Miniprotein binders against E3 ubiquitin-protein ligase makorin (MKRN). Designs and how they scored, part 4

Target 1, 323 residues: E3 ubiquitin-protein ligase makorin (MKRN), of Arabidopsis thaliana (Mouse-ear cress) (q6ids6)
Amino acid sequence: MSDRILCKFFVHGSCLKGENCEFSHDSKDPPNNVCTFYQKRICLYGSRCRYDHVRAASNLPLSSDSESLDRSISTTPSRHLQQQGDNNDGDKSSNVYCIHPREYPICSFAAAGDCPRGNQCPHMHGDLCNTCGKKCLHPFRPEEREEHTKECEKKQKHIEALKQSQDIECSVCLDRILSKATPGERKFGLLTECDHPFCIQCIRNWRSSAPVSGMDVNSTLRACPICRKLSYFVVPSVVWYSSPEEKKEIIDIYKAKLRSIDCKHFNFGNGNCPFGASCFYKHAYSDGHLEEVVLRHLGSQEGETVITDSIRLSEFLGGLQIF

## First folded at step 2 (miniprotein)

Design ax1
Fold by ESMFold2-Fast, scan of step 2:
Structure ax1 (fold): chain B 323 residues (1-323), chain A 87 residues (1-87)
Amino acid sequence: as target 1 above (323 residues)
Amino acid sequence: SPEELRKKIDELVNEAKRLIEEAQRLLDQGNPEEARKLLDLAQLLANFIELARRLLDEGDPEEAQELLRLLLDFIQLLKNRLEELKS
């Protein structure tokens, strides 16, 4: 319904609103335009702003600046102001003054990507950002250039990952995952121990038939439907990966999100988490002390002995007390 | 009580040394991956026993005793795995 603008937070991989987001999580939709509130220094959202924060025009004069603002409209900015011999019999009413280029605003149209005046524009055009292709980098504000470059590289990396993920099909339903009808259906469910692609709904449906109250972490329902490798967690992602390093980054971002949430199975040291070191949730005792990850464990899968990557001591030993 | 705990720690140290020695022996006999993993786990056991000793020396015998209780099941797990490797 109507043209949707690509969600800025979605392209950074950090949008928490999912299907309830009012902006598009479809990489085919156009990215958003320049934030006018930031240009006026009144944007209250900071890094949460859905529009691009570009330093184009300053409408707020610095209170520590001298009252000589009228001089900016009657000068050609390409030459130095020099007074070589103005001396009025020792009475001097003004100092030699040069306005620093740092205070000049850049053209807002060039900063948004396209200036209709081109080379004929009377305003200073910013330097080209090689990542986004916009002339949005102020030549004399290195701190703003650095902030833009960092944010822009992260955003474009995610957009590129979205483009590369377009043809990935679900191994169960065989649909191209990012081409599904609704934005909420355009998500992968990553398994940590294998590279078989599933849409989030198909892998969740596979796992939702497992009895929750009788949790068996080695059950066939927690294994990949294709290769049968065990993966304790399904990682939701709007992008697929092309390398093990990219996969690790996706998983680590999700782990970081869950690490702030107390694990219900660990129950502050009074319970036993069946996921052990593979658990993405926070294993903290009631005093705030974190459980240490120190052990590899031996597990059985259909009668065979399997070693997982690592466990926490509580996984085998049932916590602090014997009941 | 602290003296009894020190005696139990010494007994567990000797048990850990026996597990390490046997796992090292099996490493040479054609189960290299499983024997190396068992050796790694036995080395970790030794580190936890050392932690229990340190807790006792620092004046926390209840914490040391609780850790030793947890380690008893871990030692039994390693003994069971060692027996499987011998078969």
Scores: ipSAE 0.000, ipTM 0.192, lowest interface PAE 12.7, mean pLDDT 64

Design f1a (from Fn with R6L T8V E35Y T44E T46V R48V E50R K73E T75F E77Y)
Fold by ESMFold2-Fast, scan of step 2:
Structure f1a (fold): chain B 323 residues (1-323), chain A 81 residues (1-81)
Amino acid sequence: as target 1 above (323 residues)
Amino acid sequence: SKVTILVVVEGDPEELKRIAEELRKLADELGLKVYVRIETDGKEIVVVVRGSPEKVEEFLKRLEELAKKYGAEVFVYIEES
């Protein structure tokens, strides 16, 4: 068949093989299968593995041939596993109560999506994950179930966002941004104050092309080439957005990343940052405490930090009186 | 505690030069650290002011008065939390 498996690294914007990749770089193709070697603790590729790493018992036997032959009687595993696992010592058979059900590995074939043995499989099948449609949730490991569900929902949301972003063109070069040759080129450069799409290279080139580039925070180069709205930071993203809420999430994630990096211009209190309160970088003094900006908390003491549009000074001062 | 505010003043280049000079004098009077830069063909000035909230508020009120006097527009860039 011609069915292709979606490249895991392309989905995350980190594939180094480009056009030579043996896996699909079309987000419409199905995602990666589960790595059975990882479940058996013998995967040699670690984070470079093309298949999904799903957690399972570390003692999965490597020799399945003799094990499957010994387990050709299909009724014995299901009878034992009908027990809830809340068995008391000394009340039931030692064989059932010596090995807790949580110690049994889940079937790697069912966890990958489809087990050819179906209900007759000698191995325990996981519960269905409603997000990925695979039987990969261990019935007796609630922590593992919760971890998978959270990660699976995040991955599915990202895959859907990539699909929706495929046809978006750069307003400057007119190329489809996610169809560019290299992973570094397949990124959007989001502007905070408008919704005009740009590839990261075009918006960065625009901002570097004028003779007054550099520390000129309010130059026309910080303005959108199309609508002229001023945005101090270009937010790199591997996906575009379909709503203001999605845009805010992308910007907030980037802000959180930059808030871990010391601002070069603030220089631990020894310099002056031209971006002031609007700066995405960390303004920390040499002793580690953060610069206090009381006016950042107008109208909301808690909640997420948001970069506001420019407001008239009279409106700002009027708002300051409403506490 | 101290605050830092970024302000942009837009207007006529000749009036902005007068505003910039008045703002430098006002900063000295109030004991504030102020960065004033004239940008974009002289059509706007960037003002970064740092100091106590009370002194910064006084500075901003006086800036609003100067802007009205010289026909300039003033915009404040802040973060909400």
Scores: ipSAE 0.043, ipTM 0.638, lowest interface PAE 6.4, mean pLDDT 66

Design f1c (from Fn with R6I T8L E35F T46Y R48A K73D T75Y E77F)
Fold by ESMFold2-Fast, scan of step 2:
Structure f1c (fold): chain B 323 residues (1-323), chain A 81 residues (1-81)
Amino acid sequence: as target 1 above (323 residues)
Amino acid sequence: SKVTIIVLVEGDPEELKRIAEELRKLADELGLKVFVRIETDGKTIYVAVEGSPEKVEEFLKRLEELAKKYGADVYVFIEES
C-alpha cells in the first residue's frame, strides 16, 4: 500500500483496529493528510477524523472581473435626480461580498504539501510550518497559528518518542513492548520512582499476584521488582522517555486525567484512601471542596528484607547452606 | 517459606538475548516468579527470582550449567526475611 498515511489514532495509542487498520502503523510513513470532507462540511467524524481538518479554498470560481486595467477615469455621473442610492445602499450594506483576509481559506493542496498551481494559485497559500513541513499556517489567524504550532510540536515530539521507544524490551517478558500482538499490550507501565522498563501487562500482573511470605503485601506488590522502590501507581504510556522532564510530562498528563475522576476509596470524605496524598484520583468532599495535601509523617514502605553480600554461583552451589 | 535471590550474569554481548530468554523459560518451567533485564552496559543480565527454596536451588543449578555453556560469570545475592 504505496503512499500510506500514518494512522492518527495509532500515534496516540488509541487505534482499535490493530494489524487490520487501513492506515499505517509505521512511524516512518507521513503523519498528515487534509480532510476533503471537512472542507465540504460533510465530515461526520469531527475530532475523530483520521485526516487533518484544514479550512480549504472555496471551489467556487469567483469569476468577477477583478480590477479593470483601465488607466483612465472617464465616467461622469448621469444628471437628473436619479435615485440610485436606494439600490446601491442595499448592495453596500450587504456584507455578503466583504470577506476579511482572516476569513479567506488557505489552499488545501498547499496545506497538504503540494499545490499543482504553485505560485500561480489564485488561493491563499499558508505559511510553512517548520515542524511538519506543510504550508498550513494561516497568515491572518495568529491564534490558529499558535495552536497549530504547539500541537504540531507535541505531535512531532511524540512521533520521535515512538521511534526511540521501538527497541525497548520488558524486563519481565523480554519482548519489545511496542511490537506486541494487541494495541492494549503495546503500552509501557511506568513506575514513578524508578526507570526500569515494563510492559503494562507484566507490571500489572506482578501487582495482582499472590503475596510473598514474610513481606507486607501492599509494600511488596507496589515496589519495583528490580530495585524495590515504592510506586503506588502504574502509569500507562504508549512511549518511553529519554529524560526526567519527559517522564514527568507523561506522569503529569496521566495525573491530570485521573484528577478529573472521583476517588472510589476516598468516597467524598466518607472512606479511607490507602494512597492518601499520593493518590492520583480526585479527593473531593460532597460539597466539591478538595482535600488538602497533608504531608505529616509520610513514611516509605520499603520491602522488609536484608540483602547479603554477593557470592559467585559456584561458591553458593558448593556450599552446605543452599537448603 | 519463600526465598528471593538476585542474580547477575556477565557474558558475551552477542549471546545475552539468548541467555536471557533461556533464563525466563527456565523460571517459567519451574513455576518461579522472575524478572530479567539486560543492563545498559550490554554485557550483564539482571535476574530477580522468588519461590520455594527447593525450586530456587534447582534454578541455580541449571543456571550454572547454562553459564558454563555460554562462558558466562554468575553472581548471586540472597535476600533474607
Scores: ipSAE 0.000, ipTM 0.319, lowest interface PAE 15.1, mean pLDDT 63

Design f2a (from Fn with T4E R6V T8V E10R K33E E35F R37Y T46L R48V T75Y E77R)
Fold by ESMFold2-Fast, scan of step 2:
Structure f2a (fold): chain B 323 residues (1-323), chain A 81 residues (1-81)
Amino acid sequence: as target 1 above (323 residues)
Amino acid sequence: SKVEIVVVVRGDPEELKRIAEELRKLADELGLEVFVYIETDGKTILVVVEGSPEKVEEFLKRLEELAKKYGAKVYVRIEES
């Protein structure tokens, strides 16, 4: 935890507070990286904001009292570091406090991609993230490294998928799907049993274009217009896939979304859901407690009902074979 | 908003043909968009129904009665369009 910011008055040789200064008198500490939105009282990120939530220094007595409370960490050196007080390397060594490296801040300029001081920067430069190409990984904070890596890889994978999907044309209308006029139209409709591309509108229109009566008619409507393979439903997606693994992930994410959406009818336990235990939307009470979701097995010859745990739709449908 | 449900019905081939015909008639009666097809094994029928939540609920209730009458097993999945 490092809360120290370089004192601007010390940099100009004019700081009058000396040992009582709330800012660092060490040229190795980072310059002010203050959140401008917080200073305008409009920052929405709170404790998750990348920049420090610091107000402009006011020299009024009330501000001095607030500064005294806020700087409890910045004025007290680590009490456990006194054990190394006997290691004086002659008259030429400055009194350097050994703080655990994880407490050092990384250079915000290098973390943003480009540091103007380069190799001569007095601040610690983070390690290179191979995904985004920025020196933003703290060498001694493994939890932050892991969090960044996961988010960065996910973001880059999505960007690459979008780029690879740009030239894909609908097999029915022949338009590039991601170039259509409205965001609602810039979606693929995936069929589970084949890899022929369709925009969501064309495949839905295909399936709704003929009379609902007759088994043969229903079978042909459920068949891919190109290869005739039957698929149970259409999965909407903003990206296309390059592998079966990627396709499965798209389908699984779609099904997981339904389970993350609060059920409007259940209304946190205050309403009646018409689908009851068969509903795939999130049935959560106001305290966050989840209602147990159970798949019902209906219509046994003896009137017996079998209750099973909730099952992913991809697993349920993947077990069925059609033609 | 519209909802889409996927229904899988399993049973004897002779009984499933009657169930499929009655389910199509039920969907027409309720004004629901329905697609019904039988797997190659003749022991499973797949039904996809789209419509308002109220009408879909009535469909599911009557489907349960039909499954009990013919001794068939029913699995239901719901997806919002």
Scores: ipSAE 0.000, ipTM 0.134, lowest interface PAE 17.9, mean pLDDT 61

Design f2b (from Fn with T4E R6T T8I E10K K33E E35W R37L T46F R48I T75R E77Y)
Fold by ESMFold2-Fast, scan of step 2:
Structure f2b (fold): chain B 323 residues (1-323), chain A 81 residues (1-81)
Amino acid sequence: as target 1 above (323 residues)
Amino acid sequence: SKVEITVIVKGDPEELKRIAEELRKLADELGLEVWVLIETDGKTIFVIVEGSPEKVEEFLKRLEELAKKYGAKVRVYIEES
């Protein structure tokens, strides 16, 4: 419920709501509501801080946004200076309250691309981000500038990847994958060991089979329909890739998502996962311990054992050729 | 006379997305110039609307009805030029 404020439309003779107006038609009521989200929060928590209605300084974006909403007339901050000076030699004391530029919030509308108030905007407009073209970089918060630049480049890269992926056809059904009828169908199914494109439905249909006793990971169903290279997992993606590094990023994101999910084949140590160290799912025992990486041991002809490097999922990505 | 209003709507992120879509459609139907921005917190929408007092008032009425429907909180600032 907002407090009664004078209806601006009533004052100018343009109010059409009459008795149903949510604003006051009594000229004695205040003409503007200066209660912003920040002021509303102060009013909510003010009962717990009777003599201090000033919010503590915070580096949280939400807190800064809330403060940018409050341009209250009754609590307008201004620079004030109180110097205690030297009351005796050697005692240097000053109490100077100034608003540091770092504490100013940037204009949210300018940061979103276009500020309707232009150069006359009372809020600080950020510096131009060359990636997105928006005035969203705070001049005095270098850590936020770095974070924005990093995230902005990722976002623009994703948009560009979507654009570049529009013409890619499934090797099985020959349809343009991102042009399919439903959002669920507009996904690629990536194989780790080759670069042949498939829509998620076609590659999953190919890999679908009745459960077999002791799952055979070398089954032809785990092979690419085109080149026959074995890939244990199908990685769903809304974009395709143009480099091995981009492919690795897509796979790593999906792997990180699955890493939080307990492997049903490993079954907390009570089962045996045929994918071993290549499994994307979490191999954890019932006590939370993670399974150790599998070592490959080879017997030499001289009767000694040769220990090779642990088989890593990352080794499967190093064999990619993009053409 | 020309009236500019700044509306701040706070609520649940999923409901705010629907409110933002409905407000953009409403502004188009009323022929109002509108800017809608969802703040980085995902819980706050800023709406700036500019136009004739009659159309702006109709916009505000519809906005309040939407806010009540979704349980969102609304603050309004009104300026003229």
Scores: ipSAE 0.000, ipTM 0.138, lowest interface PAE 21.5, mean pLDDT 62

Design f2c (from Fn with R6Y T8V K33E E35Y R37F T46I R48L T75F E77R)
Fold by ESMFold2-Fast, scan of step 2:
Structure f2c (fold): chain B 323 residues (1-323), chain A 81 residues (1-81)
Amino acid sequence: as target 1 above (323 residues)
Amino acid sequence: SKVTIYVVVEGDPEELKRIAEELRKLADELGLEVYVFIETDGKTIIVLVEGSPEKVEEFLKRLEELAKKYGAKVFVRIEES
């Protein structure tokens, strides 16, 4: 049990253990602890494992002290174990005696951050990853190096975003959003057209408010409670942003998730979606092909008008203009 | 009959802010039902307009002039009902 190792699932907003988690939910704690089961290629948890899966090639997982390259130096004179061992000095599972450098295992200790043998280690040490500070990059596997670098940079960027987001308060309830009791409550509700912070619950409650009798409040329910700018979609996020680029990335990831879900308003071509190309949901016909939007460029001196598609937007039009 | 149009204006974010303000004034002047929103990239404005064919056509002509002035690209889809 360590309260000093950052919970991997908390970083992704998916940890269900809350305050009782054996790993830290404080973004100030280090994110790095190497999964020894993954290094031995026997980890059964896959992406659900709370420890870091560092890529280190190792052929023998059962011994903690003796690695294959170190053990191969100064060949053992003879078998001292039971006679059930092979009389043949060759391996029946493999007759290859030459290994391409690409197949050499990297030192598991160096890949975990620090090798006690240093420069005198008989095992191949990986190259240093400047993002995680571990010697985990295999010199002869460029595809694996590229994959690790991308994932490592992503992970560190997300952890820094979590650290920067810790003190952000909801503009409605004034609570620090990431300090709320449950994972469902520890989310921001981003508005696309402004930068006012809300917890997901407060902005959803605002949006679901019943209209006042005798007054049309549909447009105000889709407006920011603070600045009144219209945003049609509320984007849930476990982190806040420090730049327009970061905000766009958060929104685009959420859009990608919703693009797998058929839009109820589009209804396989039998309805009309008021959001059109701005809709986060999938606009697909019954045969599976996606909606094709055909627009005419209008920059010429002549005011020619061309009908290209049927659009029914009266229910979406609120008569309000917010610029 | 009424005409409903879907207009997409693409351009530089700073120029689009000027176009958006001018479009607001134009819609008010023509008495059109207009709904405008800016995409998250800040480079695209979507305008939804409903009204009589005569007023919508006047809106489109003036929008074309604004697009030329600010170097923006304009795409239009129209439905007559």
Scores: ipSAE 0.000, ipTM 0.176, lowest interface PAE 15.2, mean pLDDT 63

Design f3a (from Fn, 14 letters changed)
Fold by ESMFold2-Fast, scan of step 2:
Structure f3a (fold): chain B 323 residues (1-323), chain A 81 residues (1-81)
Amino acid sequence: as target 1 above (323 residues)
Amino acid sequence: SKVFIIVVVRGDPEELKRIAEELRKLADELGLEVTVVIRTDGKRIVVLVTGSPEKVEEFLKRLEELAKKYGARVYVEIEES
């Protein structure tokens, strides 16, 4: 005639069973504060068990032979703090009591794509991921499902980009870029202002060829060898793009990396950067203050703002005082 | 709604310093947020103004008159937020 036991996972908002949970989801029902299976060293849940893992004073039972009698030793204090190894001992069990489906591991063979036992496998098979085609989604861990789905979609997009990039030839050396001899040579050098493909080595060699006076940002060497459009930076990439959106993503990732590095030309406000608003490097003053970016916009009567230009102050003024 | 305005004023560096000082007084008079950026050896200043459309319009009108007085030229770009 005991009341139902409160679900520990429901209290923490993590129970996935809803009405099918064997424990109470009524906050008025008492929690069970002691895990009997952990005390018997047979709980499979470890630190995520619904019951508190409290170990009684240690006894050493003789479990090596089935014909052995239990060994009793003198015990001292009833309460002892347990640290190393307690969870592992408590996790050993073939008993279905105190085993939550959330804690059960999915079949590693099915998660890798192919299980030799198929539908006759005694282990839980995960749900099918539509992106990778593997049974790797745990039915009772929605947070892991979401994490896998996002990472898997990202990985698949990258694999597809690599496949689409295989036949792209450098406009200078005419070799297929991803087929070059060394991994360091299997990179594209993207120009921001045009879509002509170059391997990283050829475009770098082009930009370092012929002498230039000072920091000539309008030099023909910063122009595309094919179309002559100016691009101040060469963006290294292991994949090519099939859309303007993909190109922008590649460029933005590289810009984000360079924005953590102080610009040597800006020199904390003591120099002049010839690239202005087009510079990918960090323009910070010696006090850590960032150089101001000025936005040019056209307002609409519907209250929508249209961005026309984004300009750094150094592009206009090249050495400024703020008041 | 608030309006954000970017103004570039071009002229003689000595006269631009006087214009910048008068613009700060004008901003205070109208209760507007104004940032004035001057290039020490250059021929231009950038002025950033934020406020109500009515006050910003009065600011621009007074700025145009001030620039004409000192022989400077004004280029204005307007954003509504």
Scores: ipSAE 0.000, ipTM 0.158, lowest interface PAE 16.0, mean pLDDT 63

Design f3b (from Fn with T4W R6L T8Y E10R E35V R37T E39K T44K T46V R48F T75E)
Fold by ESMFold2-Fast, scan of step 2:
Structure f3b (fold): chain B 323 residues (1-323), chain A 81 residues (1-81)
Amino acid sequence: as target 1 above (323 residues)
Amino acid sequence: SKVWILVYVRGDPEELKRIAEELRKLADELGLKVVVTIKTDGKKIVVFVEGSPEKVEEFLKRLEELAKKYGAKVEVEIEES
């Protein structure tokens, strides 16, 4: 219930400061403050800055270097700004770049939310972003406007999802998942085949409680503790879902991350992956070619192949009929 | 029924091409729908077979005979349809 700025890192589940954070970890607090230091090319935090870095034409490519914090301030030479940014009232001496509106920087204060000079400001004010309410859209750079709009909408959607997820309780420990003590514990473990909520720790502990003799893919330990539906992968998420479409989006993002990692079971084609077409990891051969996946011809409603036990051909021909 | 088969050999990669061709001919002979792909590493064939359970079982039996002839290893995954 503070007028504090929402922590950028908390929104993405990456804040390490926890309750000692200088910024709000309450999803009700306002998000997205523009970094005025970045626009002035003196921001010391770079990618770790808690404010949004709004791109302006004259600030590219002179972005802040977080590795050289002290030098970031001293590396912005007056000579560069004066010679490149200032032409006295249309003086034709050597530089004509000021003629094109695309090259004008937007007002850093207006981009941050409020300009103290208002309509009397001599600097160009950006257009209003309807999602964040800041005048941060450059009038003459449509590519940057579109990029900001997409990222801003994505961020707002995530904040809304965090708000809606606050009261979700783990089906095992009964604690509110997003209220747990450590950031690593404030994650859901989604099962693909059911909608029962678990915190990441409880569902992982359940699955790791395998008997010493049991490593079967179809083990009861890969079944949901509540409904017993089999889900081969646990999907970590910092938010819960309100629709099947949102669930699919969370799962697809995680699948995209794992598709960059070579599957240890597939082993570049030298092994057999028990998850087959449903495996989230990358099935690539030694030449980089991806294994072809036939999803729709085999019997799952969502276009995923139903995973079956791998059996020896001799066992199948011996009258072992498995469904 | 629908069945996925993984066939691979150690030795001459040209034997996989011969096995794949024999399997395609066998599927045509039995009137089965089959997709046979030799993977780019040249070490394995992935076979998808669809048809009546009786014809699929005959296909698998003859595949086992071919596998023994060429020293190939075979894994079978059955899909509920």
Scores: ipSAE 0.000, ipTM 0.219, lowest interface PAE 18.2, mean pLDDT 63

Design f3c (from Fn with R6F T8I E10Y R37T E39V T44V T46L R48T K73E T75E)
Fold by ESMFold2-Fast, scan of step 2:
Structure f3c (fold): chain B 323 residues (1-323), chain A 81 residues (1-81)
Amino acid sequence: as target 1 above (323 residues)
Amino acid sequence: SKVTIFVIVYGDPEELKRIAEELRKLADELGLKVEVTIVTDGKVILVTVEGSPEKVEEFLKRLEELAKKYGAEVEVEIEES
């Protein structure tokens, strides 16, 4: 059943269907089964497909479908080869048509995890992938084996990160972040300079809080509520991290998204960005050349404009002040 | 006076293209300065909106309606003056 297969898009935080999704948004459910359309080379969804694209060895098309409804050749290998005739010396011609083993398709049931026919299956079973436990590795296509192993390990590490993140509570609201009511609320807000966990909503609300009179707004709003370490940006993530390297990967992915956007404060070299070298946005001159990274001097100079948290649309509309 | 906001819209690439077109029309209608950038293989639109608080609020309300129509998720990031 589709609802028992883990949603690929939910795992990456990209699923927009929420409770209406055909696939499971419970990390306890198994990862998706193989895509039979991809094995037939006719999947229309590409990277948006919710099933795994497991590649079987594929024969070149054996001509048009007009020649028969059945393609029995290579579908069911014979148990007995050349019974009563392997010593034919009557002529010296050989009409044996053989397909290279690399072109044999693997059993789609075994590649999906379990074949009900077991060792009596007429189709070739792939080798066991130790990461996913499926017989999906083609014995005669080493490049595809390596590709699957790499992608499978990446996927399983992400699923494991999602599982390990299930019990992490927001330091402000004390709720388990990934157990919140809506998919959009099931996100962490990472601070670059500390490891205190917050849900995206709480840390953004903190940063949008009205400052107390006489307070340094920039220092107060951009500081961690717990340790007061300054972090200029809040990084959204669907998983928490278990290592500094994993944290860096999450931050770098977010930086890559912002690096395509011209910084409004920098204004093609005609303005001054208060974040300097720490800015996630693109600092490019009008001729297209990128700004050289320079260390910004520490100083009491007050920046007049700053970038704050991201806020949900409904929350922003309720908080917008007209002066 | 003037407010600058960054809007992040997540969704299906084909639906986001339609949203982007509608947002450009809406910006012209409201007289707002708007820049639209599509990133992450078409799955995310980044929108910069600059104008009066009243016009920006109207823009965001109508963006919310478009997002619900096309099944997209919206986040707003405020740039403090």
Scores: ipSAE 0.000, ipTM 0.263, lowest interface PAE 15.8, mean pLDDT 63

